# Ledger of designs, part 10: VHH binders against Isopentenyl phosphate kinase (IPK)

Target 1, 332 residues: Isopentenyl phosphate kinase (IPK), of Arabidopsis thaliana (Mouse-ear cress) (q8h1f7)
Amino acid sequence: MELNISESRSRSIRCIVKLGGAAITCKNELEKIHDENLEVVACQLRQAMLEGSAPSKVIGMDWSKRPGSSEISCDVDDIGDQKSSEFSKFVVVHGAGSFGHFQASRSGVHKGGLEKPIVKAGFVATRISVTNLNLEIVRALAREGIPTIGMSPFSCGWSTSKRDVASADLATVAKTIDSGFVPVLHGDAVLDNILGCTILSGDVIIRHLADHLKPEYVVFLTDVLGVYDRPPSPSEPDAVLLKEIAVGEDGSWKVVNPLLEHTDKKVDYSVAAHDTTGGMETKISEAAMIAKLGVDVYIVKAATTHSQRALNGDLRDSVPEDWLGTIIRFSK

## First folded at step 20 (VHH)

Design j5 (from g4 with D102E)
Fold by ESMFold2, fold request of step 22:
Structure j5 (fold): chain B 332 residues (1-332), chain A 122 residues (1-122)
Amino acid sequence: as target 1 above (332 residues)
Amino acid sequence: QVQLVESGGGLVQPGGSLRLSCAASGFEFDYQDNYALAWFRQAPGQGLEAVATISGSGGSTYYADSVKGRFTISRDNSKNTLYLQMNSLRAEDTAVYYCAAEFYDSWTYDYWGQGTLVTVSS
């Protein structure tokens, strides 16, 4: 059976979640997972996906040994004791963070040139690094009882042309979702029709998935509360969280909560001026292309009550005053 | 070992021009097409201001209203260098200018240079 998005029963998925590299890996420490954050994020994802009553205890699905270890993380017999729980349909995409970055930077794999031995070796090393990360994320989600399946873009046959998606058939992703699993995709090294090879980023994957799967919302998990008008720090106590950005029919956007300085033109320079988006304009514009589809985009700090509310989908009707994050959404 | 190093600052007359450079090491500006790269400035007694931003692909740029039409952000991927061309300089452009990069899907700028001072004065 050959499933594709146009020929199978389409059921709107609820959420595509991006586990940002900053949320799940350690900055400036090559190939290091942020284990504590990942554990909390996995728990939050299970809570957001779960429909109906929570089971009395969570029984994990990772009962496979690691190479070189005699220990397993859960007992398969416990799985048979739990009641079947229905999960809403999520797709997970994660960034590579510090994984693969060193290998790709040293080899130039993102620039192509597979005929060069260093580039070919870099391609191999990059894929080893990011696939190791993917496996650890899959294990963390599985330990929370999420029926998670790692799906590397390269292995699914995805490819690019001059870094744009050239082939990214979703039949396997759709079949995985329809079988009751949660796909976990990631930034990967892929073949490229023009360059030979390059890096396919998680953000490109998210846009492709949103275009074709039409989720109700997309969540970007990161390590800051959201987008600020300037980078927050102890020396910048006046940095302001931009809570809502409205997107028009043409993909143009503007900050609507809080209102930008141009809306208060009677006040001179002595009042805090906030007519910038902290240098995040290019990333906001990319997210606006998702929001233009009628798909809410939330940017939130991982492992907080704010990320839980975003993952739950509680923000679609209104933005509570006590919620801290950034919403990018279409304004009719 | 990610490092950003600015150069090209100095004293300039009002109406003059400067070109700032930011050499990167330990990462490639074009590694991902969705990175954000920017020049920030901090004037004496003021907070940080993002003056110009460019995407990792180089296809999208944004400018603060205060510099639009006068400043141009650009990059040379073969030299792994980010540039800020500053024309028609005014006294209020006096500041320390910082090169910065957003990686790891953090939605904030993770890496900063040490800064280069630009002084616009008669």
Scores: ipSAE 0.692, ipTM 0.875, lowest interface PAE 1.2, mean pLDDT 84
Fold by ESMFold2, last read:
Structure j5 (fold): chain B 332 residues (1-332), chain A 122 residues (1-122)
Amino acid sequence: as target 1 above (332 residues)
Amino acid sequence: QVQLVESGGGLVQPGGSLRLSCAASGFEFDYQDNYALAWFRQAPGQGLEAVATISGSGGSTYYADSVKGRFTISRDNSKNTLYLQMNSLRAEDTAVYYCAAEFYDSWTYDYWGQGTLVTVSS
């Protein structure tokens, strides 16, 4: 099977969306989903994907009963006479947030050594935790009428070699998209040709998908407006949102909105703020690897009007003055 | 309940060295590549400045131009501790130093220590 599916496809994927752990889980509560935020995010995704006018009634797709409940989350009879909705092609990847971290950290799954009983047990426990999260995200999206299919990298046969992607066949992902479904991938424990096992992160998955599917844009949903020149807080009221970062052919990058200025050893708070990227340099550099291929990257606060505009793709031509977020974009 | 506690600050002469430590609790460092760790500093009357950052896994680092070549960020996962080795210290390095962690794909630093004072003077 051919791994270069971008050359054989009749049209490009519109968007890859990262549901960041900060957007969909609770930061201070182990293995807890931020249900209210996830519900709004699901609605925004449906709106961004839908081609044409929104239907008057959204018919959910989660007919399952939960253990210990006699209730089903939707009325299946309403689906029987539904006309098929046309959706733009999206792929969803979510982070693990607080799921799987304890299990992987305590066992050392990321370091390999699958022959050790603690690592094997940790591999199992990690996958239980992250697939449970994946299921709940699939449920939330399905309740909003999005035809989502959970696709764990491990179960799709993906593997690594010294933590680099070794086998990540996209044929099943491509067929899922072509059948009118939305794949939902996630960070997972996987087999590794050298280490035995490791963790394959959502960011590595997104880079792999972007490299091969060439989406029109990528959106990272989080719980802050975007990247700041220094971390915003009540004690730092002058923190400045970095709205645009330009990426060159070699993957180097610089902030272009707001424009940086030099100083001759006297620092103004505004000038000093524009000389740094708030400690996010390693994460910006990772996103720049996507942007240098001509794929816009948007970093936005989930469940806001700003994230809706990013998900819709409204930012591809210009950055509106009233939009609050960070764009990482190829330019000369 | 993630907590970060810095130590190792103090008075040092120009040209000297210090190593700062940041012990983490409520969280075990690992290589899931979901995290960024950093040292920040704040001199009197100045804003907060990112000094050095290290990615969760993969070993990528970045340094502010003012400290490049003199400071080294590192960590020891078995001790759940982040380090900042500071060499060739200068008076302008005098500041309160904070360790910080970005978790949950938040694109900001979620957790902060209380700070440790470094004074570079005779």
Scores: ipSAE 0.651, ipTM 0.850, lowest interface PAE 1.4, mean pLDDT 82
Fold by ESMFold2, fold request of step 22:
Order: sequence, then structure tokens, then C-alpha cells
Structure j5 (fold): chain B 332 residues (1-332), chain A 122 residues (1-122)
Amino acid sequence: as target 1 above (332 residues)
Amino acid sequence: QVQLVESGGGLVQPGGSLRLSCAASGFEFDYQDNYALAWFRQAPGQGLEAVATISGSGGSTYYADSVKGRFTISRDNSKNTLYLQMNSLRAEDTAVYYCAAEFYDSWTYDYWGQGTLVTVSS
């Protein structure tokens, strides 16, 4: 990347936030946005991004004509010569949720084979689905007065090789941030050097962004409070929320709040004895690689007071007793 | 509609082997690399235990201490099927085994099969 954001504007990227598919789309209903959650999440993001005193009047930035309730903007003339509010630097990434799932199941777009007509059609159909979702997310944030710009990885020239990032130039993302906008990236269909095409997930995007932009913290918004020691299902009424997971220099991790029974032993590849984490061990290990960079990772239920505190960055110094969520952070 | 269907359970003698299968429909296991798939089990009078977990990419696995070295989780993306190879079975492995998926960045297992019974006896 040619531009150095920290040198150009003297500010660090504050937060990368993942709008998880479970938080912003309806499970088991194809291509349906969870409108109520999205509205609250957009409001919470504005509160977290806004520096200084909040203005009494929110000037929306979606001036398009659409059927339904897509507009929340006020009179455009009110935004005239007023100074823009100062926003801390956030990057938004969202999952696709139920969007694109039907197209992938029918075409196998995620498996490659772009020479096959069904896969090529599926690639097109998948991108229509996920870019429609991206546009609706951008609209929701814009209605809250957030200067959002949708940035599809495919259109930014990003590509993979056997599903790993092969090319993901951040120049456009950096220029967008430098210009005072909030980029909104998403899980997308992309070209792949080996498979021909595949799906680039939001979590891969976040790891790439965190590694290169070094945000102060990362927030995963989902529809549960956090990680539990067992699946919080009807047959498991005694599931315990794991509030803090410590990550060591070697990428190993251990639950430290609550303190759980464990066995000290040495294992290969920086693996330590792991406490019971309800089958989430592989996802925790992936998040731990972000935490190893010195970047706090918060997993929290969207549209709650707990997510607002995480988005605000209030958790870096201490974990309040009444906060419900999971923190994965470098320690030891 | 996401569905998970287990098969391959049955009665087996101690020291024997079984292979459990979990066929998925309405979702592709390899659609993205950040989903989690797992086998859980529940013995009579006990809670659910996560036995083996595999990432959506297939690059990371985890095993409960009670089954390490005896059980292997794997998947066949062309058949959209998750497997649990169970070797050196013990009476303590008797349980209903469930296939489960963490879906849409939920950070919880939202989708469960109906289970398949494994009985290790005689």
C-alpha cells in the first residue's frame, strides 16, 4: 500500500466491526434483512463513531427514492453549509447471512469451476444477492448520518488462491478512510487463482484488515451474548458465558474469566491445554490470531447495551462485572 | 432450509469401530471458511459434550481429551457430508451423537441433527 494512513492523518484506525450475518439477516429465511436489529446497530455505530458532543439533529445521507421505509433523512437543505461531525475511523465488514446461500447451493460457485455455465451464472447471481445486501446496509448507516461507502472486494480487485487472500490491495480502502468516509466491505464472490472462483468470507476480510490496519479493537456483533462453555441449547440450561480468553505470544489461548478447571501440559504448535469452550475452539483460535497482534476482540450480542460498550471501546482497561460478552485479548 | 441428518450408529463391541455420517442440505459446508462444524454426544443423564470440531475450511480441528487418538473428524465437500471415525470404542462412548453447525457468524451451534445412537456393550 502506497499511502500510510497513520502518517497522513495522525490518527489510528479505531475499530473494525463485523456485522455478523446472524445479527443483521434472518436465519432460515432466504435473503431477508433483520430490519429491527439493523436499525439499532446503525444508531449504535453512529454513537460509537461520533467524537465530541452528539448533535441533536441527525442529517441522513440516503436521498434516494425507494418504496417502503428506506429513507430516514431530513430536508437536504438543512445539511447545506453546516460543518460535518468528526468521526473516529471505523471500518465496517458484514457477513452475507442468508444472502447468496441459495445461489451457492444451486451452482457450487464457492467450489470453483468458472468455465461451467451454471457456475458462471451462479457467480453473477451470488454477487447480485450480496451487493444488494451491502447496499441496504450502506443505506441503513447513511440514514443515521454515517458517511458510508460500500466497497465490494471483487470490485476492489481482491482475489484469492485456494481461498486464501492472494491480492487485496488496500489503496482504495485507505483513500476512502483518508477522505472521511466509513468503508463497508462484505463477504463476496471473487476470482480464485486455483479454483477459478470462490467466496471470500467476512472473517477472512477482517483478519486481512486487522493485520494491515492494526485497529485498536475488533467487534463481532452476533445474536448471542458471547462464547459459552457448552452450547446454550434447551438441553443445556447451565451454560456459562466465557467472559475473557487470554492469548499468549505463541497464539495459544486459555479461558481466564471465569476460571475453569484445566490441565497444564505441553503440546505441539503453540497449543496449550484448552478449557471447555462448547465446540467453539476453532473459531476462538482464529480470533486469537487477531488478538496476538495486540488487538482486542469482542464478541457480543448486537443491539444491546453490551454491544454499545464494546463499540465505544470502553472495555480495554477493565471488564465491568455487569458486562455480558466475550473478550479475546493478548495477555501473558 | 438447513438440515443435518446423522447415520451410522448402532451396537458395537468394545474395541470396535464405527463411522458416523452427517449429510447436510440447504447449506454447503465449504461455502465460507469461518463456519464451525462439530460432533456432540450425550450419554444418559449427562449434558452435551463437544467431541470433535472442524473449521469450515477444514484446516483446524479440535478433539475432547476423552477421544483424542481414537476419533477422527473429517468431511467430504463433494458430498456435503461430515464424518466421525470412531475407533477403539469403549463402553463410556455409549451416547446419542449429534452433528451440529455454527452458522452465519452466530458464535453458537444453531443447527442440530436428530442424533444417532451408538451403544458399546458386551
Scores: ipSAE 0.694, ipTM 0.880, lowest interface PAE 1.3, mean pLDDT 83
Fold by OpenDDE, last read:
Structure j5 (fold): chain B 332 residues (1-332), chain A 122 residues (1-122)
Amino acid sequence: as target 1 above (332 residues)
Amino acid sequence: QVQLVESGGGLVQPGGSLRLSCAASGFEFDYQDNYALAWFRQAPGQGLEAVATISGSGGSTYYADSVKGRFTISRDNSKNTLYLQMNSLRAEDTAVYYCAAEFYDSWTYDYWGQGTLVTVSS
């Protein structure tokens, strides 16, 4: 009996999704989740992750009481002998948003110094806040039938040295994925070998994950359409959405769509690509680092038709004419 | 609540120097590396222009070509203050200068100061 060791083709990670804090939390309210956006995002993620025909019934996986509710939203009794839906390999990383910010900022945990009682206390308080958010995100996705596993970086062995990633247990992440789950990581307070402690941002996490796991594409969900040439506001109606940014081998990047027609003003062709990004150069550069790996980065407004397209990976082969978002892509 | 308050604007002759300050409250600098601070300016009748940007970590800075080599963005974490050192000022640098902050992966600047007027005139 030749055990056809079906080479379980370790399916490559399809997508790493960054849930921006601005997309899933209320910016101006302490520890408040944007429920409407989160619900839509959860649905969109489910749709994007599902391989094949959508099952007739969503299996909700949150069988706990919601805060403030006496009832469980998911009916466990309805879970029949349904064929297990196969999900594509996704990793979700969310920002802290309005969670953890107050605690961390006030205590100074980002600066280190665990020997100080306020820092130690703040460290604990920060983690309480961000892990609460993480749990709510996990639950929201679980209610939509996504088999999510919360993976707090601190608890998963993430640490830093001078704020740079020193250790990460990617094996655990990989094992989780291989088991058919969707890891949900988050910005976290972590131990730092030199500072004692610091804040590990979701962006750093994503960069690290992208480097090691090499997803097909990365999606950044935000509360704006994408990157603009200037900050979009009612006072700036002429702000132009940068739909595509090309990244070179040297890590340099340029806007390729739209072609910024140098209006007749002799704008010295020398206007560095940096002048047209509305002050988002630092963030673009971070995304460009991912793109340099050959991984497409999509920046898109959450809970839109465009975010669905991005999450589906529809942008990989062709960019629709009506695309509203920013693509950061490696250009040979 | 996040607040940004600019100061240091004024009248200066061409070739002169000014240092703008932006006092920030409601958040601590260097909290995370995923936010950004920036100086913008708006000249009369013109749109908003990003002048200089600094990453949340303070490790990366960017400048508009128009000000490169002349302006320097910096911050003092102990004072929670952002600075814009402006040297070799030109008439075209005349504008209201704004301090702005981006948070929570917004990919835009959501918090703004009231602005400070810089007038470069002979």
Scores: ipSAE 0.842, ipTM 0.935, lowest interface PAE 0.6, mean pLDDT 91

Design j5 (from g4 with D102E)
Fold by OpenDDE, last read:
Structure j5 (fold): chain B 332 residues (1-332), chain A 122 residues (1-122)
Amino acid sequence: as target 1 above (332 residues)
Amino acid sequence: QVQLVESGGGLVQPGGSLRLSCAASGFEFDYQDNYALAWFRQAPGQGLEAVATISGSGGSTYYADSVKGRFTISRDNSKNTLYLQMNSLRAEDTAVYYCAAEFYDSWTYDYWGQGTLVTVSS
């Protein structure tokens, strides 16, 4: 009896999602969550994770009191013998937004110097702030029935050396995913071997995760539609959304959609692809590093139909005509 | 609250040099959270143009082709100040120059200074 050990094809990571601080927090208000956006994002994530599955009842997993509320929002008694919904393998990383920045900037935690009382205090204060945000995000997703686990890089033992990643073991993250949970990581204050301490950015975390876990695609959620040729504002109504950016083997990138026809015939200004990105070259370059791995990067406004499409992975095979976002993709 | 204040603009002759400063408050430059700083300019009757960009880490810089080799973006973390060194100035460089910052993964520039006028004229 050949035990057909059905090679449980360890399902590859489907998506790494970056929840930008701008998408989930209020920019101009200290430690304020954008609740409406977060709720929509939570719903969209659930939908994306359960794509192709039969509709199932939402099992809320936040059974704790919320500050200011005397009632638990989730009815635990309604959790019957329901078949556990199989969630696709997602990893969530969120930025700090209006959390942690104040504490970190005032204390200088990013510069190191834990020997200084203010830095040590700031380190603690920063982590309190960012982990509070993390908890609220975890709870929001849990209320939507997503089995989320908050994972602080600090607590995972991640550290830096002169601000570069020195240790970022993914064993716990992997185990969490394999157990059917959705890790929720965040930018964090971490120990630095040389500086004492520093800030580990969400972008660094995402790159590290993408490199090792090789997701099918990465989604950056933000509060704008995507990357523009110039900063969008009421004073710049002609700002053009860059829908597609191609990345070459050498890491170079170019805008491929739209084709920005330099209308003015006269000066053959080979406008280097870099001049039409509205000053976002550094950020695009970082995303391009992920794309170079063969992983599509979608930059899209949170809580929109477009973010849902991105999260679903609808952009992998074809780009809809009405797509409003930015795709950064490797081009052979 | 994040504030950006530009200074250093003025009248300069073609071929001259000028150094712009942007004093930032409400955040620290050395904050490793991925932010971007940039200089923009707006010439009369023209749209905003990104002139130079520097990553939050300071490790990466980009320049518009029109200013490449002539302009240098830099920052002093100790002073929390962004600079734009402009050399070999041309008449076409005449514009209001703005300092801008991108925060919180917005993928756009959220904070702007009031601008400083640079006039290149013989």
Scores: ipSAE 0.830, ipTM 0.931, lowest interface PAE 0.6, mean pLDDT 91
Fold by ESMFold2, fold request of step 22:
Structure j5 (fold): chain B 332 residues (1-332), chain A 122 residues (1-122)
Amino acid sequence: as target 1 above (332 residues)
Amino acid sequence: QVQLVESGGGLVQPGGSLRLSCAASGFEFDYQDNYALAWFRQAPGQGLEAVATISGSGGSTYYADSVKGRFTISRDNSKNTLYLQMNSLRAEDTAVYYCAAEFYDSWTYDYWGQGTLVTVSS
């Protein structure tokens, strides 16, 4: 039998997960990692990636000497003729929170002008900030025994033209996946054919990866349960979680759970979607472009039982009534 | 520190116009190409309502049905300022108006201004 269909030629990627800045960094604290959340997220990712039963021993993969440590942790002598463990193919993309924002605000690196000394300095400073975060994310995942490889878009040769992706070669990413590693990409400063330089956001990276790798689902980890009809807060106790958003062939979308019942007459749900998504319409429209491909998008609160179920892929067939999150899904 | 400051509120007769401004510091509205910037309002005794939303790139705008055709959201990246042009004002537009921005990839609005009062009355 010969495989001559394009989908059969592509490697199957199970999940692309976005570690949102709200999930892994501290709000209102410049360049501060939320260590407790990151630890739980790393554990949840490992559990979601494993196929079959967990190995009896987890082999941490951060054997580096840390500043302030008197020793290097490495148990390589315990790695003998162990059977190969199988992991589902995941790609990780993380947001930066405040990492890089001070540097970009001071220099204008996102606006271009690389010939200006302040912009060039800002480009360097921005990349130091975001690659430092990337390394710490990679360390956290590696400590949990995930074979992670940090992959900065700039270093992979990715570039933009007027902030649109111009070149984003996936050869290195694909080879990394095929070798049994988990790539960890992030928002980065990149060269731009028109502006000289700009910021390539994690959301653009996710769209590019989804378009080309066709994962089974995409998970956005954040610090709220999902998308609400209005921003949730103690002063807004009536905010309603939007659990399902259906996406049509043309990329249009509407909220289908909950259904609106304002009168005893039916209401146009297309119009209601615009009025009831808490000002998140721009973000929903971007995610709908992924869902249009037949790729489920889940938005969930990190470090909860809800995020674990999303990461596991348990939502593909049916959605339990006790699951709290937002699904953006293609509907015929 | 990220800060959003609204201005331009006040008393206006029905049918009049106002332009609200939201100046940002510590945050560049055009830093990322796809996040949400919005104006919300809260009338007395009511919850927050998203009035108008604009993408970080400025390419997409959305309006509540109650204001469509009367209000225009816009921004000036050189001044790092978000605007709401409000025309044909009505008594029901009386509210405190808030500027808001998504900062942390949170799928909700992370930063809020303190609000500016708009009163539409004869």
Scores: ipSAE 0.694, ipTM 0.869, lowest interface PAE 1.1, mean pLDDT 84
Fold by OpenDDE, last read:
Structure j5 (fold): chain B 332 residues (1-332), chain A 122 residues (1-122)
Amino acid sequence: as target 1 above (332 residues)
Amino acid sequence: QVQLVESGGGLVQPGGSLRLSCAASGFEFDYQDNYALAWFRQAPGQGLEAVATISGSGGSTYYADSVKGRFTISRDNSKNTLYLQMNSLRAEDTAVYYCAAEFYDSWTYDYWGQGTLVTVSS
């Protein structure tokens, strides 16, 4: 009886999602969550993770009191012998947004120097702020029935050397995913081998995760539609959304959609791809590093039909004509 | 609150040099590597143009083709000040120059200075 050990095909990570601070927090208010966006994002994530599965009852997993509330929002008694929903393998990383910025900036924790009382205090204060945000995000997603686990980088063994990742416990992340949970990481204050301490950005975390976990695609949620050729504003009504950017083997990139018609001036076709990105070259370059791994990067406005499409992975095979976002993709 | 204040603009002859400064407050340079700083300019009757950008870490810089080799973006973290060194100035460089910052993964520039006028004229 050859026990066909069904090779538990270690399902590859489907998606790493960056929840931008601008998408989930109020930019102009200290430590304020954008509740409406977060709720929609939670629903969209649930939908994306359960794609193809039969509609199941949402099992809320936040059984704690909310600050200022005497009531628990989830009824545990309603959780009968329901079949466990299988969630696709997602990792969530969120930015700090209006959390942690004030504390970190005032104390200078990013520069190191833990021997200084203000830096040490700022380090603690920054972590309090960002971990509070993390908990709220974990809870919001849990209320939507997503089995989220907060994974603070500091507590999970993340450290840096001169701001570069020196150590990360990816085994813990992997184990969490394999156990059917959704890790939720965040930008954090961490120890630095040389500086003493620094700030570990969500982008650095995502890059590191993408490199090691090799997701099918990465989604950056923001508060704008995508990357524009110039900063979009009421004063710039002619700003053009860059729908697709191609990344070459050498890490160079170019806008492929729309085709930017170089008006008749004989300006040498070499308009460096860099002149049409509205000053976002540095950020595009970072995303391009992920794309170079063969991982599609979708930049899209949170809490929209387009973000749902991106999260679902609908863009992998074809780009809809009505797509409103930016795709950064490796092109041979 | 994040504030950006440009200075250093003025009248200069073609071929001359000028150094613009942008004093930043409400955040510190090198705080995170996931933000961007940039110089923009707007010439009379023209749209906004990105001139130069620098990453939050300061490790990466980009220039518009029109200014490449002539302009240099830099920062002094100790002074929390962004600079634009402009050499070999041309009449077409005449514009209001703005300092801008991108934060919180917005993928756009949300914070702007009031601008400083640069006039290149013989």
Scores: ipSAE 0.840, ipTM 0.934, lowest interface PAE 0.6, mean pLDDT 91
Fold by OpenDDE, fold request of step 22:
Structure j5 (fold): chain B 332 residues (1-332), chain A 122 residues (1-122)
Amino acid sequence: as target 1 above (332 residues)
Amino acid sequence: QVQLVESGGGLVQPGGSLRLSCAASGFEFDYQDNYALAWFRQAPGQGLEAVATISGSGGSTYYADSVKGRFTISRDNSKNTLYLQMNSLRAEDTAVYYCAAEFYDSWTYDYWGQGTLVTVSS
């Protein structure tokens, strides 16, 4: 355990953050950003990246007009001889959320077929949508003083072969980080060597990044506290938050905290670990792939004190009892 | 807007079979791979139980132990319809069955159908 901590501290990348689409966009409204959450997330990221050191003044880096606004929100004139703040090395990957959804769904770009006009058009339309979101996220973070650089996967040389990553320019990502910037990547429409085109999901991107960059930890920001044994809702007040999922060497995983006694199931079925994840097995499996690399994955509700703690890396040594979220961790 | 509509429920004898359908609208099954579809059920007086899950790509499926080997989750992209083939039905399978979808890395199912009742009785 100590060896893993020491190795983690020696890693160049501190954190890869996944901004879930649900956390930063409105699910039921086309191309709508959840501004309040995004602003809080931006602030939390700043705090985390600065390791609690509060600069005397936040230097906003968005000096452009916002859509629908005639005014620039950041005052460039106030940028005096301030000492440059050193930001920890973070990478941000965000989901598309309500951006790109309509365009992708209508065109079927995931299946390929660029020879079809609708697919080609959809490819373009999808990219317009997701890159628009990316820009807005970059700007939001920039306004909070984070030196963010949008890195659209398509434009950065990402491509797939039968939906698997075939090429990715990680050197550019690394160079960006080394230059003191925070890369912001996103799910994207990309070229596929076999299919012609496809959708490159944020999950695939994060796995690839985690594998190559070996961050100290990964944070998934979502709109729920974490993974539950059943979908949480007002109608399910007894839903139990799964606090810890252990991942084995073979990639299998099990809930280790809490120990769920399925008392209510009449059928004495030894409820396999999979039966208590509220249908999130596919998502957990994806996260487990990252955990298998020896990188903790924290699933936590965005814009909460819990997300702040996760982003800060407060969970690296131990998970506090009062922290609400799910940790997916490699266990020998 | 995403809509899910279940059908195919009914009365069946133990050992019988049913096929449930969930017609989905507002999205295409093959537009991305970072979502999940699932069948849930709720028996009378019981909590909600995940029965079967399929990944957005369709490449991964999971089943509750209680239904493993008897139920099959599948989808037809051309029809934008999710299915649950239920074989060897038992009395304990009696429940309202719901189709649900998870999107945008919400880590929960946000979209639900109205449900379809399956009654297994002699």
Scores: ipSAE 0.822, ipTM 0.925, lowest interface PAE 0.6, mean pLDDT 91

